# VH-VL binders against Sex-regulated protein janus-B (janB): the designs that were tried, part 7

Target 1, 140 residues: Sex-regulated protein janus-B (janB), of Drosophila pseudoobscura pseudoobscura (Fruit fly) (p54365)
Amino acid sequence: MKILNCFSLIGQCAKPILRTYTSPAADLLKLPRVDIKEGKLRYLLLSVYIHGETKHARTVVRGWNTDSHDDIYYKNVRAMEKLGLCTKCLGGGKMDNDESARKIKIHGSCKTFGAANHHKTKEILLSSSKYKNFNITVKK

## First folded at step 20 (VH-VL)

Design w1 (from v5 with light chain T97E)
Fold by ESMFold2, fold request of step 23:
Formats: C-alpha cells, structure tokens, sequence
Structure w1 (fold): chain C 140 residues (1-140), chain A 120 residues (1-120), chain B 112 residues (1-112)
C-alpha cells in the first residue's frame, strides 16, 4: 500500500513525487503550458481539466509538425486520459517558429475546432521562460 | 523592385561539387523564408531546398537529402546552395525563390536562374 | 510523394478564345485548416516562372482578371477567358500541402 511506504519516511512524506503519482490535480499543475516544435507548425489551444472541475482548467499550447490538427488533438487527448484528465479544444491555427530569429508568426484556424484566440496563445508564449523575449506576431 | 539574382552555375563532372549564390534586394530579406527550385532540361520543376527566414530550420526532398545544404546570410541578403556528390540528373536551371508563409503558401518571386550541367 | 498530373500536355488556342487546363493530385490537397493549397505558375518563353493563382482561386497581385482557378480535393482547373499573345508559355500547378512540395508536368499554351 502507498500510505504505509509514506509513513516509513516521515521526514519525506511531503515529497511532491508521491502526490503526483496519486493526484490528477498535481499532474494538471505540472503540465507544461507550452509544448511547440520549431518550424512550420499546426497548433491547438487546449483546455485541460479534471472532469467536472472546469474552473481548475489549464490552458495549454501544443504545436507540432504533423499532417493534420487531428494528430495533435488525438495525441494530447490520449496522453491526458492516462493522467485522469479531460481535454477540450479551444481552437487551432498555424505557427512559423524560427528560434534563431526569436520570432513566431501565428495565424489561421482548424477546420474541426475553429480559430484559436491567437492573442491568448501569444500571451501564454510570452509568459514562458523560453519565449518571453520573442517577437510574436498574429497575422490576418 | 523585388530582385533575386542567382550565380555560381557551371559545368561539373559527376561526383563533383558546386556552390550557388542568390543576391536579394528590394525587400526585407530576413522576413522571408527562401527556397531553391530547379528546372530540368525536360522543363520539369522540382523543389530542392527550403530555409526559414532566420535560418533555424531547413527542409529537403529525398532526392537531394544528404547531398545538398542550404544556408543564408541575412546581413548580406544572400542565400546559398551547396551541392555535393552531383549526378547527371542534377543538371538543371536553379532558381532562387521567395516563400510567402500563411495565406499564400507559395513562391511569389523567382530569380532568373543559373545553369548547372553535370556531365563527364 | 504527391503526383500532380496536368492535362493536356499542349494546347493550341486561337487568340481571343478560352483555354482550360486540368491539374489532378494523387491525394487530397485539403488542409486540416479548411484551405486547399494548390497554386498555378506561368513561365513565359525565356523567363522564370511567375505566380498566377494561389489557394485554388486567388489571383496574385497584377494578374489579369481573365485568369481564374477552381476545384477542390484532388481536381483543379485553370481557365483563361480570352487568350492573348502574352499568355503563351508553360503553365504549372503546384501543391504546398504535403512535403515534398511537387509541381505538375506543365501544359504548353501556344497561339494557333
């Protein structure tokens, strides 16, 4: 049993590792806000949450060099289901991420889920340590 | 206005190497991704290389992968194609082309081309 | 790789008459963003290619209104409503949906 092991290590019972293994809420908090590749990408803006607790949702950006927005969606939905988390797509678009120029261009939409709020996507990117100093433009 | 001028073409034996250059003017070069497109003697057009506007990533078709390298110098408004292990089927007119990302997803401006002939 | 097939290979047209060029792709060019990335180029004699049409039907800047594009999925058409002497050359379709990007084999348009 997990509780018996934790009791044996009283001085270390508050380790985040143990709570992460047993808590969807902890897994949600550790979820990366930004996971995008370099290159010409399709991207989705996703809301991830514990089922029935949407006020604790986290909005995340996922961008991949794939053939379809559906590939990004299915990959993320299945990964979140393994953690006991639900996923709602908030829309999508396309990115051109050139890290040498420290520039990201964003535009477009996803046919299935519509256009993401690209300005929200820009805010999330700028809040991250990797992209906070990038020139990020939303194109029409 | 928008001008792309290729140079460096010539006659080369199979297995040899050649470096092509493209001088850009009339636009902000560093804002645009670039490509090389070749036209065979049979007049077929083949895309052969792509480089992002900052030079951070590149794409190639399988036919030239591992033999061709694309690079750019944004301070000099210049694009380059290094061609190694050349084959007879690489004989073509090589064009420098500007790529417009987003709504277009197309080559909107082309240079005049430089001729590469691979023959023993 | 996506094969782009153009028909006819050659077309002789009396000035002022219409012309139609077909382009077929070996798989759909419809993107998951809902757009279709099919372009048309013209190469006039002794010149480099120039962009005519992007995203199936949009004329590039400076392209005359007599050029129009249509189609969806895998079947596309370029039409010239009234062929003029300056329209002579080789027309190419091109897809920018799937890597590697590929061109059609070309359609030579001549004056009869």
Amino acid sequence: as target 1 above (140 residues)
Amino acid sequence: EVQLVESGGGLVKPGGSLRLSCAASGFTFSDYSMSWVRQTPEKRLEWVAYISYGGSYTYFPDSVQGRFTISRDNAKNSLYLQMNSLRAEDTAVYYCARYEWGELEAFDYWGQGTTVTVSS
Amino acid sequence: DIVMTQTPLSLSVTPGQPASISCKSSQSLLDSDGKTYLNWYLQKPGQSPQLLIYEVSNRFSGVPDRFSGSGSGTDFTLKISRVEAEDVGVYYCMQSEHYPWTFGGGTKVEIK
Scores: ipSAE 0.715, ipTM 0.861, lowest interface PAE 1.2, mean pLDDT 90
Fold by ESMFold2, look of step 21:
Structure w1 (fold): chain C 140 residues (1-140), chain A 120 residues (1-120), chain B 112 residues (1-112)
Amino acid sequence: as target 1 above (140 residues)
Amino acid sequence: EVQLVESGGGLVKPGGSLRLSCAASGFTFSDYSMSWVRQTPEKRLEWVAYISYGGSYTYFPDSVQGRFTISRDNAKNSLYLQMNSLRAEDTAVYYCARYEWGELEAFDYWGQGTTVTVSS
Amino acid sequence: DIVMTQTPLSLSVTPGQPASISCKSSQSLLDSDGKTYLNWYLQKPGQSPQLLIYEVSNRFSGVPDRFSGSGSGTDFTLKISRVEAEDVGVYYCMQSEHYPWTFGGGTKVEIK
């Protein structure tokens, strides 16, 4: 992040021109690990990283009320490209998220990307503040 | 054995209301999403309402959206359909159906139905 | 809405002979998970519908192996290899891929 400040020793400098710049590394750290809707969802497990720097990859869960896993993938690829980030899909599946019961069911696969490691998905969900107290079941 | 028993059907005038009930037994009710499916006098089947296993979200076709509400009481193993602003085309046998999410994506068990007649 | 078209509307079958029922959807039922959510139900006289087949070809618990389902995309078939007296009733296909979920119009199977 670059902050531009202009100050004079005599205090006659114009008001600081504050400009905020961010880096792909900062954007990656701010990236929500979990972004899922309520309902019957398709989901993907995604690895997001700075191109060429897979050591700093971050694994995120994305679940949406959409007709195709491909829609989730391309929406996320476009969003990450605007941030200077690359995306690799680690697989997918389906969720049934009933937030009033604090229950999530996970199963299934994605034709294009294969089955996600659903137990990794459960781990990520339980690490989040919103879902840490949910009953999360990985089904057949 | 899975059992679903509907009640609350009857004769009602257009514009009236009815509330249907479904008593569930023989399975863990709170693990299953539920639906109402109706069968017209012409024997056409029509999905009418869906409620998630905890009741957090619901789905309806446009034909009943805004007129019907679905609810459940998991402590009482009961499913409900509140039908308002009834029309002649709502005349049908109404079935309570269990929805199996995941592997099946189907209505695996149905009740015996309760008859709703909307007529002057 | 996805229109589900069944043919024929009725069948009259000699016991022991095969029967075949077609179901066509107005749009593909293939999910991005690689499965196709097309189901078959039987409603016997005076009874509620019962699940026969899910995901095109999988027999539900207790369904005899004389029932088989096949198809892909928009075209599906239910076959009964040897019709028995207990198979009479109305057969419905149903899609659970797209909201609103929709049923076919039914095919009545009767014994000659």
Scores: ipSAE 0.708, ipTM 0.862, lowest interface PAE 1.2, mean pLDDT 90
Fold by OpenDDE, fold request of step 23:
Structure w1 (fold): chain C 140 residues (1-140), chain A 120 residues (1-120), chain B 112 residues (1-112)
Amino acid sequence: as target 1 above (140 residues)
Amino acid sequence: EVQLVESGGGLVKPGGSLRLSCAASGFTFSDYSMSWVRQTPEKRLEWVAYISYGGSYTYFPDSVQGRFTISRDNAKNSLYLQMNSLRAEDTAVYYCARYEWGELEAFDYWGQGTTVTVSS
Amino acid sequence: DIVMTQTPLSLSVTPGQPASISCKSSQSLLDSDGKTYLNWYLQKPGQSPQLLIYEVSNRFSGVPDRFSGSGSGTDFTLKISRVEAEDVGVYYCMQSEHYPWTFGGGTKVEIK
């Protein structure tokens, strides 16, 4: 039994750069829960939160046409840091999104972050106005 | 049982056009991505086109890009390949193939093929 | 494009003997998530190709246990533990890791 020490990459909470205009709380509430492209995607399930306020975390789905989940992670971390928000990865996988068919298939895992709860990903997608009427299949 | 039946093959001159059809049965056609794969006279297999479940996105190799188009009619359980500006190198048996995404990542079912001959 | 090289080009096997086919890719087929999308197909005489093995080592439904796939990175092998008369045909490896998807040149298996 090789205990894969999942080194929980401690989400680098960048100190909130006090950008004067929008409260991090207001930016967290406005943050889109779903940002996925059309096509064959890698996706991450991310928890976005204010430092010290983990109870009010927003779970978001990010899905891009990329060869690495790490690209999705680092781009999102950098975007959230600009808002004074912290990011934790909850896992990832693969997604096939056909918007014309209104069909999404989800499976797989991320090597770095493990498998996301694909059922939770499905729930978040279906809660969006864009994907509420999609047929979403979680493959085993 | 899953069935794929190709049609529309024939003899065509260089620079001509041809439209292939594939009739699918025995499965929910709209749940699967589809492809065309050709086999040359030398028995080489070449992937020719891919189409997503609803046809929202497609992929082609450079060898056929801009000359071939793939389409589907999910209401008719039908796949199509429009081939324009045909060349001698396009001479092959063309197979309709079902692509299983997310479990196999492979062509799990193939038709019997239809022959396309491009000759002067 | 990824070049898939199969060896040998042809193999003549006595029934009940083992067979082995090699497939080499011009670059690694290991993705960033540790998946490898290498498949094996058999085309029997006068038939269309049929799936044998997917993701290097998984037998497709109805494929006999005498077929096995192995390998990693750039080097892959299909093995038949005991060749039967019904195993005659051309075997193809295929990569579906990168576009364009590409096939090996095929290996013809015949009975002696």
Scores: ipSAE 0.884, ipTM 0.934, lowest interface PAE 0.5, mean pLDDT 94
Fold by ESMFold2, fold request of step 23:
Structure w1 (fold): chain C 140 residues (1-140), chain A 120 residues (1-120), chain B 112 residues (1-112)
Amino acid sequence: as target 1 above (140 residues)
Amino acid sequence: EVQLVESGGGLVKPGGSLRLSCAASGFTFSDYSMSWVRQTPEKRLEWVAYISYGGSYTYFPDSVQGRFTISRDNAKNSLYLQMNSLRAEDTAVYYCARYEWGELEAFDYWGQGTTVTVSS
Amino acid sequence: DIVMTQTPLSLSVTPGQPASISCKSSQSLLDSDGKTYLNWYLQKPGQSPQLLIYEVSNRFSGVPDRFSGSGSGTDFTLKISRVEAEDVGVYYCMQSEHYPWTFGGGTKVEIK
């Protein structure tokens, strides 16, 4: 089960003592909703929340030029554990982000986590100041 | 009725430069990423350049990195390859190729090619 | 760079008989999206390459059903169930999973 895997990952976090004095709630509010690069990307749609508080989750988009969707997942899980936050993957896909054309194409899936709701991803991108005027196309 | 027509090939001495052009028609050029692929005299195919559909980013193999530049003019439906510091091993037929991102991840249409010969 | 190795180098086929071409990659072509980005091209005499098969087994538009692709990981096969005169040419496999994108060395198919 994915939520059980999140708790397993939290249980493997080794250094809570070195955490900063910021609270998980403050850190959750500071998370960028969108962090994507330019180019041909793999992306994940992630739900981030305080452990045990899934009703207050924030949905974020993370897209990088990496060899595997798993790299994106584990990098984000490790970063969130440092902040006292849990991560659940809502699926993935691929993007082609051409910023000079102000256009993003979205399609596909992630084998491990399935296809993201790409229309939700588009909604989140359009809600951001950087991408609000982009032409964003969900392909099949 | 996708058409890609290359031009600008010819004879050039080692160390010289040459600029290839590709005229596109029969599709919305600005919706497609583009590549150059070359075929050596031994009939080996090599990918040599990629440009995104808006021109925002490019990719090259190490064999041409720093010597070749790819560009496009979407208003003119044109793709270009600037080749500098040419070497004998750059001798090939150069094809303009359309890249279909997403479902295919492949070069779905190719031009007829233009011949570049690098020789003293 | 991913090396793509094709066998045989050339193939002479009696019309109406099957043909089989092997392509092996030096590294897995499986993407984390669950797809395998291995394509096949045909270059007929005097023509430029044309797309035949994408993602291992999907026929491109207009490609007859006598062409089929299969394989996984590093081992791939293109089959022609009944070779016709118009199938003469050089067949190339190509991977679009890893930069730089690379092609196999080609397999020449002739009618005998």
Scores: ipSAE 0.666, ipTM 0.847, lowest interface PAE 1.5, mean pLDDT 90
Fold by OpenDDE, look of step 20:
Structure w1 (fold): chain C 140 residues (1-140), chain A 120 residues (1-120), chain B 112 residues (1-112)
Amino acid sequence: as target 1 above (140 residues)
Amino acid sequence: EVQLVESGGGLVKPGGSLRLSCAASGFTFSDYSMSWVRQTPEKRLEWVAYISYGGSYTYFPDSVQGRFTISRDNAKNSLYLQMNSLRAEDTAVYYCARYEWGELEAFDYWGQGTTVTVSS
Amino acid sequence: DIVMTQTPLSLSVTPGQPASISCKSSQSLLDSDGKTYLNWYLQKPGQSPQLLIYEVSNRFSGVPDRFSGSGSGTDFTLKISRVEAEDVGVYYCMQSEHYPWTFGGGTKVEIK
């Protein structure tokens, strides 16, 4: 009597990963206005918007330890595209962020995108809960 | 006037430790990054350490990485270099230098230096 | 590490004559933003180094007009249009583009 072990193929019901398709509008509203690291940074000021809805654009600051502003731009563009969002660069510069001192210095320009409005960058940083009490200096 | 005054240099044996101090005056110390730069007996200049405004981040060359630490006390207008596991090649005059970030990207002011001699 | 090579090692100059010091980097000091962080320092006898030139060609405050910096990429020059007795010392180039920051070996300037 050969006991046919019926290997019950337990159909692993692949739970459909309900990608919660967050609407691009919901993703735009949830998008952090500030993502900067500590240290000597390159930064970009970016306008993020829904295609055709430029009036509702969200201006964001991105400051990373990188040798190129282009790295910041393309990483953010690809991240925003995954959310169905468009990105426009408003310019860039350099930033020195010392979180222990609660000091940020901003200056310079991006070769590719020009100088950001550093005062607008300062306003956006100060609007964040993390940096609201920082001394932010725009260098000439 | 900007002044930087180093102290704490001396004779130390290989494997020993020494702590240098720099007293800063004539400027808002907490608004500037600081560095240590050494000058060898052969008169070569070597950057040794960097510290940000509040001491949040530091940089070192590989020659001193893991042996030296840089720190600051902004309330005392003081910069420090803790040197451990000292070697003969660490023999130098050690300068405290102010680093101007964003306009100059250079050492704009230097102390008179303090001498460190590492000898058996 | 970026190697900074200065030439000549020493220069003996008659007062009122020009002097020129070369500094070469082993790699380009031009950043992605078009900035070049090359500095020049003078160490007078028995003194600490002092800043002369920053970002290739900018004179530091109080530096006489007889000092000028030039260059791009890997090749840099400090010129003194008319050497004075007070210009005696060792000149150092420094790069601050890449960590670790590195200095040239120095050029000794003497008066004849």
Scores: ipSAE 0.857, ipTM 0.915, lowest interface PAE 0.6, mean pLDDT 94

Design w1 (from v5 with light chain T97E)
Fold by OpenDDE, look of step 21:
Structure w1 (fold): chain C 140 residues (1-140), chain A 120 residues (1-120), chain B 112 residues (1-112)
Amino acid sequence: as target 1 above (140 residues)
Amino acid sequence: EVQLVESGGGLVKPGGSLRLSCAASGFTFSDYSMSWVRQTPEKRLEWVAYISYGGSYTYFPDSVQGRFTISRDNAKNSLYLQMNSLRAEDTAVYYCARYEWGELEAFDYWGQGTTVTVSS
Amino acid sequence: DIVMTQTPLSLSVTPGQPASISCKSSQSLLDSDGKTYLNWYLQKPGQSPQLLIYEVSNRFSGVPDRFSGSGSGTDFTLKISRVEAEDVGVYYCMQSEHYPWTFGGGTKVEIK
């Protein structure tokens, strides 16, 4: 009598990794409005939105130590694409951010995207918890 | 009127240390980045150090990197250059210079300088 | 480091005559945004350097209109339309585009 050991293949029910499809809307709302570094920066003002839903666009500031505004743009585009979000550049400039002094100076333009509304950039920075008490000046 | 007055220059031996000071007046010191620029005996100008408005970040050329430190006291309207491990090639007149960021991107005002001589 | 080469090393000029100083950079000073951070300084005898020109062609406050800057990329020129006795000194170009910031070797201007 050959005892056929029925190896019960315990079907490991792969719990569906519920990728919490955070709706693109939820990701847009969680997106930081300000991501700037300390130092002499290039910055972009970006409009981030859901495809077809431009009315609910979120304007964000991105300021990095880089020799090109394009680096900021393409890194942000790729990051937003992973979230199912679209990105439009509204312009750019230069920023000097000294966090110890709580001072930010903004001026200039981006060759590729034009000058951002630097006053709008200032408003967005001051709306952040980190920069709300900074002295932000827009230079000519 | 914008004034920058350097002090602390002198004679020092190789390997010695010296601290320069610059007293600023006639402007809001904390609104400007500052630098040290030196002029060699051969009259060459060399940028030596940069410091941001509040001293959050600094820049140096490789020639002085790790030997020199720049600092500021905005409450005292004062800029400092600590120079360690001094070399004969550090012999120069050291100028305090205001750097205007954004509009000029230049040294718009300079002190009268202080002389540093590094000799055996 | 960016090498700044000035020519001539010295210039002797008759009062009222024009002067021209060349500054060449070893690399382009044009940034990605179309700005060029080249400055000109004058050091008068026994004085500290003073700013004359910023961003290639802009006169600093109080600088006479006889001074003009021009150029692009790697080639820059300071011109004095009519040299005066007060223009005696050493002229330096400086780049502030790339760290480390570097100066030209200077051009001595003298009166004949």
Scores: ipSAE 0.869, ipTM 0.925, lowest interface PAE 0.5, mean pLDDT 94
Fold by OpenDDE, fold request of step 23:
Structure w1 (fold): chain C 140 residues (1-140), chain A 120 residues (1-120), chain B 112 residues (1-112)
Amino acid sequence: as target 1 above (140 residues)
Amino acid sequence: EVQLVESGGGLVKPGGSLRLSCAASGFTFSDYSMSWVRQTPEKRLEWVAYISYGGSYTYFPDSVQGRFTISRDNAKNSLYLQMNSLRAEDTAVYYCARYEWGELEAFDYWGQGTTVTVSS
Amino acid sequence: DIVMTQTPLSLSVTPGQPASISCKSSQSLLDSDGKTYLNWYLQKPGQSPQLLIYEVSNRFSGVPDRFSGSGSGTDFTLKISRVEAEDVGVYYCMQSEHYPWTFGGGTKVEIK
């Protein structure tokens, strides 16, 4: 009696990784305008846009506890590239964010990208639900 | 005029605790970060603690980390330094100092100091 | 920690003569944005420290023009163009670029 070993070919159904191709336009609309931490920060003002569609650019603020603005820039560029989005830096500076006091101070410049329009940064912060009631000071 | 007045210094045994206070006047206290700086008997200056405007974040050197705490009461224009597990090397004049962030990045005003002596 | 080394430890100056104090950091105080947070303080006899110079070369309000700060990277200098009797005290450099913030050992300035 030859026992036919039925090698059940377990068909590895490669579940198609449905990369939900979120449209770059949908990702741009969902992109948070403000992502800042608490403490003494470096920040960048970034313009995020679809290639060839600069008129629909979204201006965003990114503020992190880092010793380099370049770290903020390159991490954001790589994140936007994964979404099929382009990034332009509009400048940077320093920010002191005390969430308990609801106070933010902004000043300075980025060596690589120059000074951001700190008043534009203030407007974007105040447009957010988190920071709408903060006292935001732009220092000289 | 900006004034900072320290109090609460004294003699304490090793392992003891002490609480320093600083009364601020002549400025909007809640608009400034504050620090404690000590001066040793050998006249060395040592930064001891930093606190943000509302007290949301603090910084310490390793020499006092876990033993000292900094706090503030903005309604009372008061800064505090709680010192625990005091050591002989903590013997110093302790100054309350205002830190200006953004324009100076320096201690622009100092109190007269209060003396802390840690001895057996 | 950044070590701040001041030289000389003591300086005796004839009134009206210039003085110069050096401060060296163990690491560059130049940040990625081209700022340098080096400050100078004077402690007069029996007084608290007072700010003289901030960000290497900026005189604090009310500081006489005879005081000047200079330097870059790791090497900094405080100059007094004409020392006066009121300039007696201990001068300290301080870095506030990196935590922990650190002071120099001080330079005592005396009149001859």
Scores: ipSAE 0.874, ipTM 0.927, lowest interface PAE 0.5, mean pLDDT 94
Fold by ESMFold2, look of step 20:
Structure w1 (fold): chain C 140 residues (1-140), chain A 120 residues (1-120), chain B 112 residues (1-112)
Amino acid sequence: as target 1 above (140 residues)
Amino acid sequence: EVQLVESGGGLVKPGGSLRLSCAASGFTFSDYSMSWVRQTPEKRLEWVAYISYGGSYTYFPDSVQGRFTISRDNAKNSLYLQMNSLRAEDTAVYYCARYEWGELEAFDYWGQGTTVTVSS
Amino acid sequence: DIVMTQTPLSLSVTPGQPASISCKSSQSLLDSDGKTYLNWYLQKPGQSPQLLIYEVSNRFSGVPDRFSGSGSGTDFTLKISRVEAEDVGVYYCMQSEHYPWTFGGGTKVEIK
């Protein structure tokens, strides 16, 4: 079996390490609008944009099985900064996602960021292919 | 009115199995997550199982994990607890409880209980 | 697991007098949503538990004004301003913030 050297300038077979560079605008367009888990979740509604270009911000929903809303926020801020993107939190809440029932319940708030507009969250979920036929209720 | 009626308790030897049932009425069963809570002979309360309103996910404490299974049949308004590999410490009154997600995060209605005794 | 410690273990109260029950958790019950998920239940003799108080201080439907809850973080109190004969039973605190959900050991309230 042949041994390959990925970094040789000359050789019969090489396996280079591929690195793809993308722009912040392209990365913003590729962001999933919805990334939520199954279960009893904390969630945030986030506005993501290229610095100085808030007119073209994308509003995204992130709902995870975390100990705190802050976990969701900082993980997303960190990920967006690597892409050259800014993140603004529009508020948070709680979500109960039972995918077998095709039903999601939404309510509540986040102490740090306030209550999200849960009806906007519902609208975004219903616009997604995975959740478009779910029964989504905003409680209280 | 909300009603929860447990059945299926009895005497069983260690290592045995029992299946508990809970019949629900007076509310839309499929809108509510459900739990089983037990009360030991010493009158301590212990949460033992949780199932989401559609049955998509469940939670258990370590004391029963792997031995107990919770299930529901929303068409029959019924909740079940399958208890396997029973131990003496599983001796308790088992309550069916409705969980109100959101504002309460509490067990707002309880059944009358069914007694499980595990002894040789 | 979060340990819920209730004191006292029992109270003997003359009707019309106040009663106070303490519940302490081994960790904070404050959620990042700003709420604290501590509940109180009463089990009357021969009955199943019934919800009295949720989220520290909110009375469940039909619970009289003489019951009040307070506290924050790890320290919580249930008060009965004027104990009546129907208030006899065992009171349990319960936390629903962290899995596994856990109950206090109970406080038995009796009438003298």
Scores: ipSAE 0.673, ipTM 0.849, lowest interface PAE 1.3, mean pLDDT 90

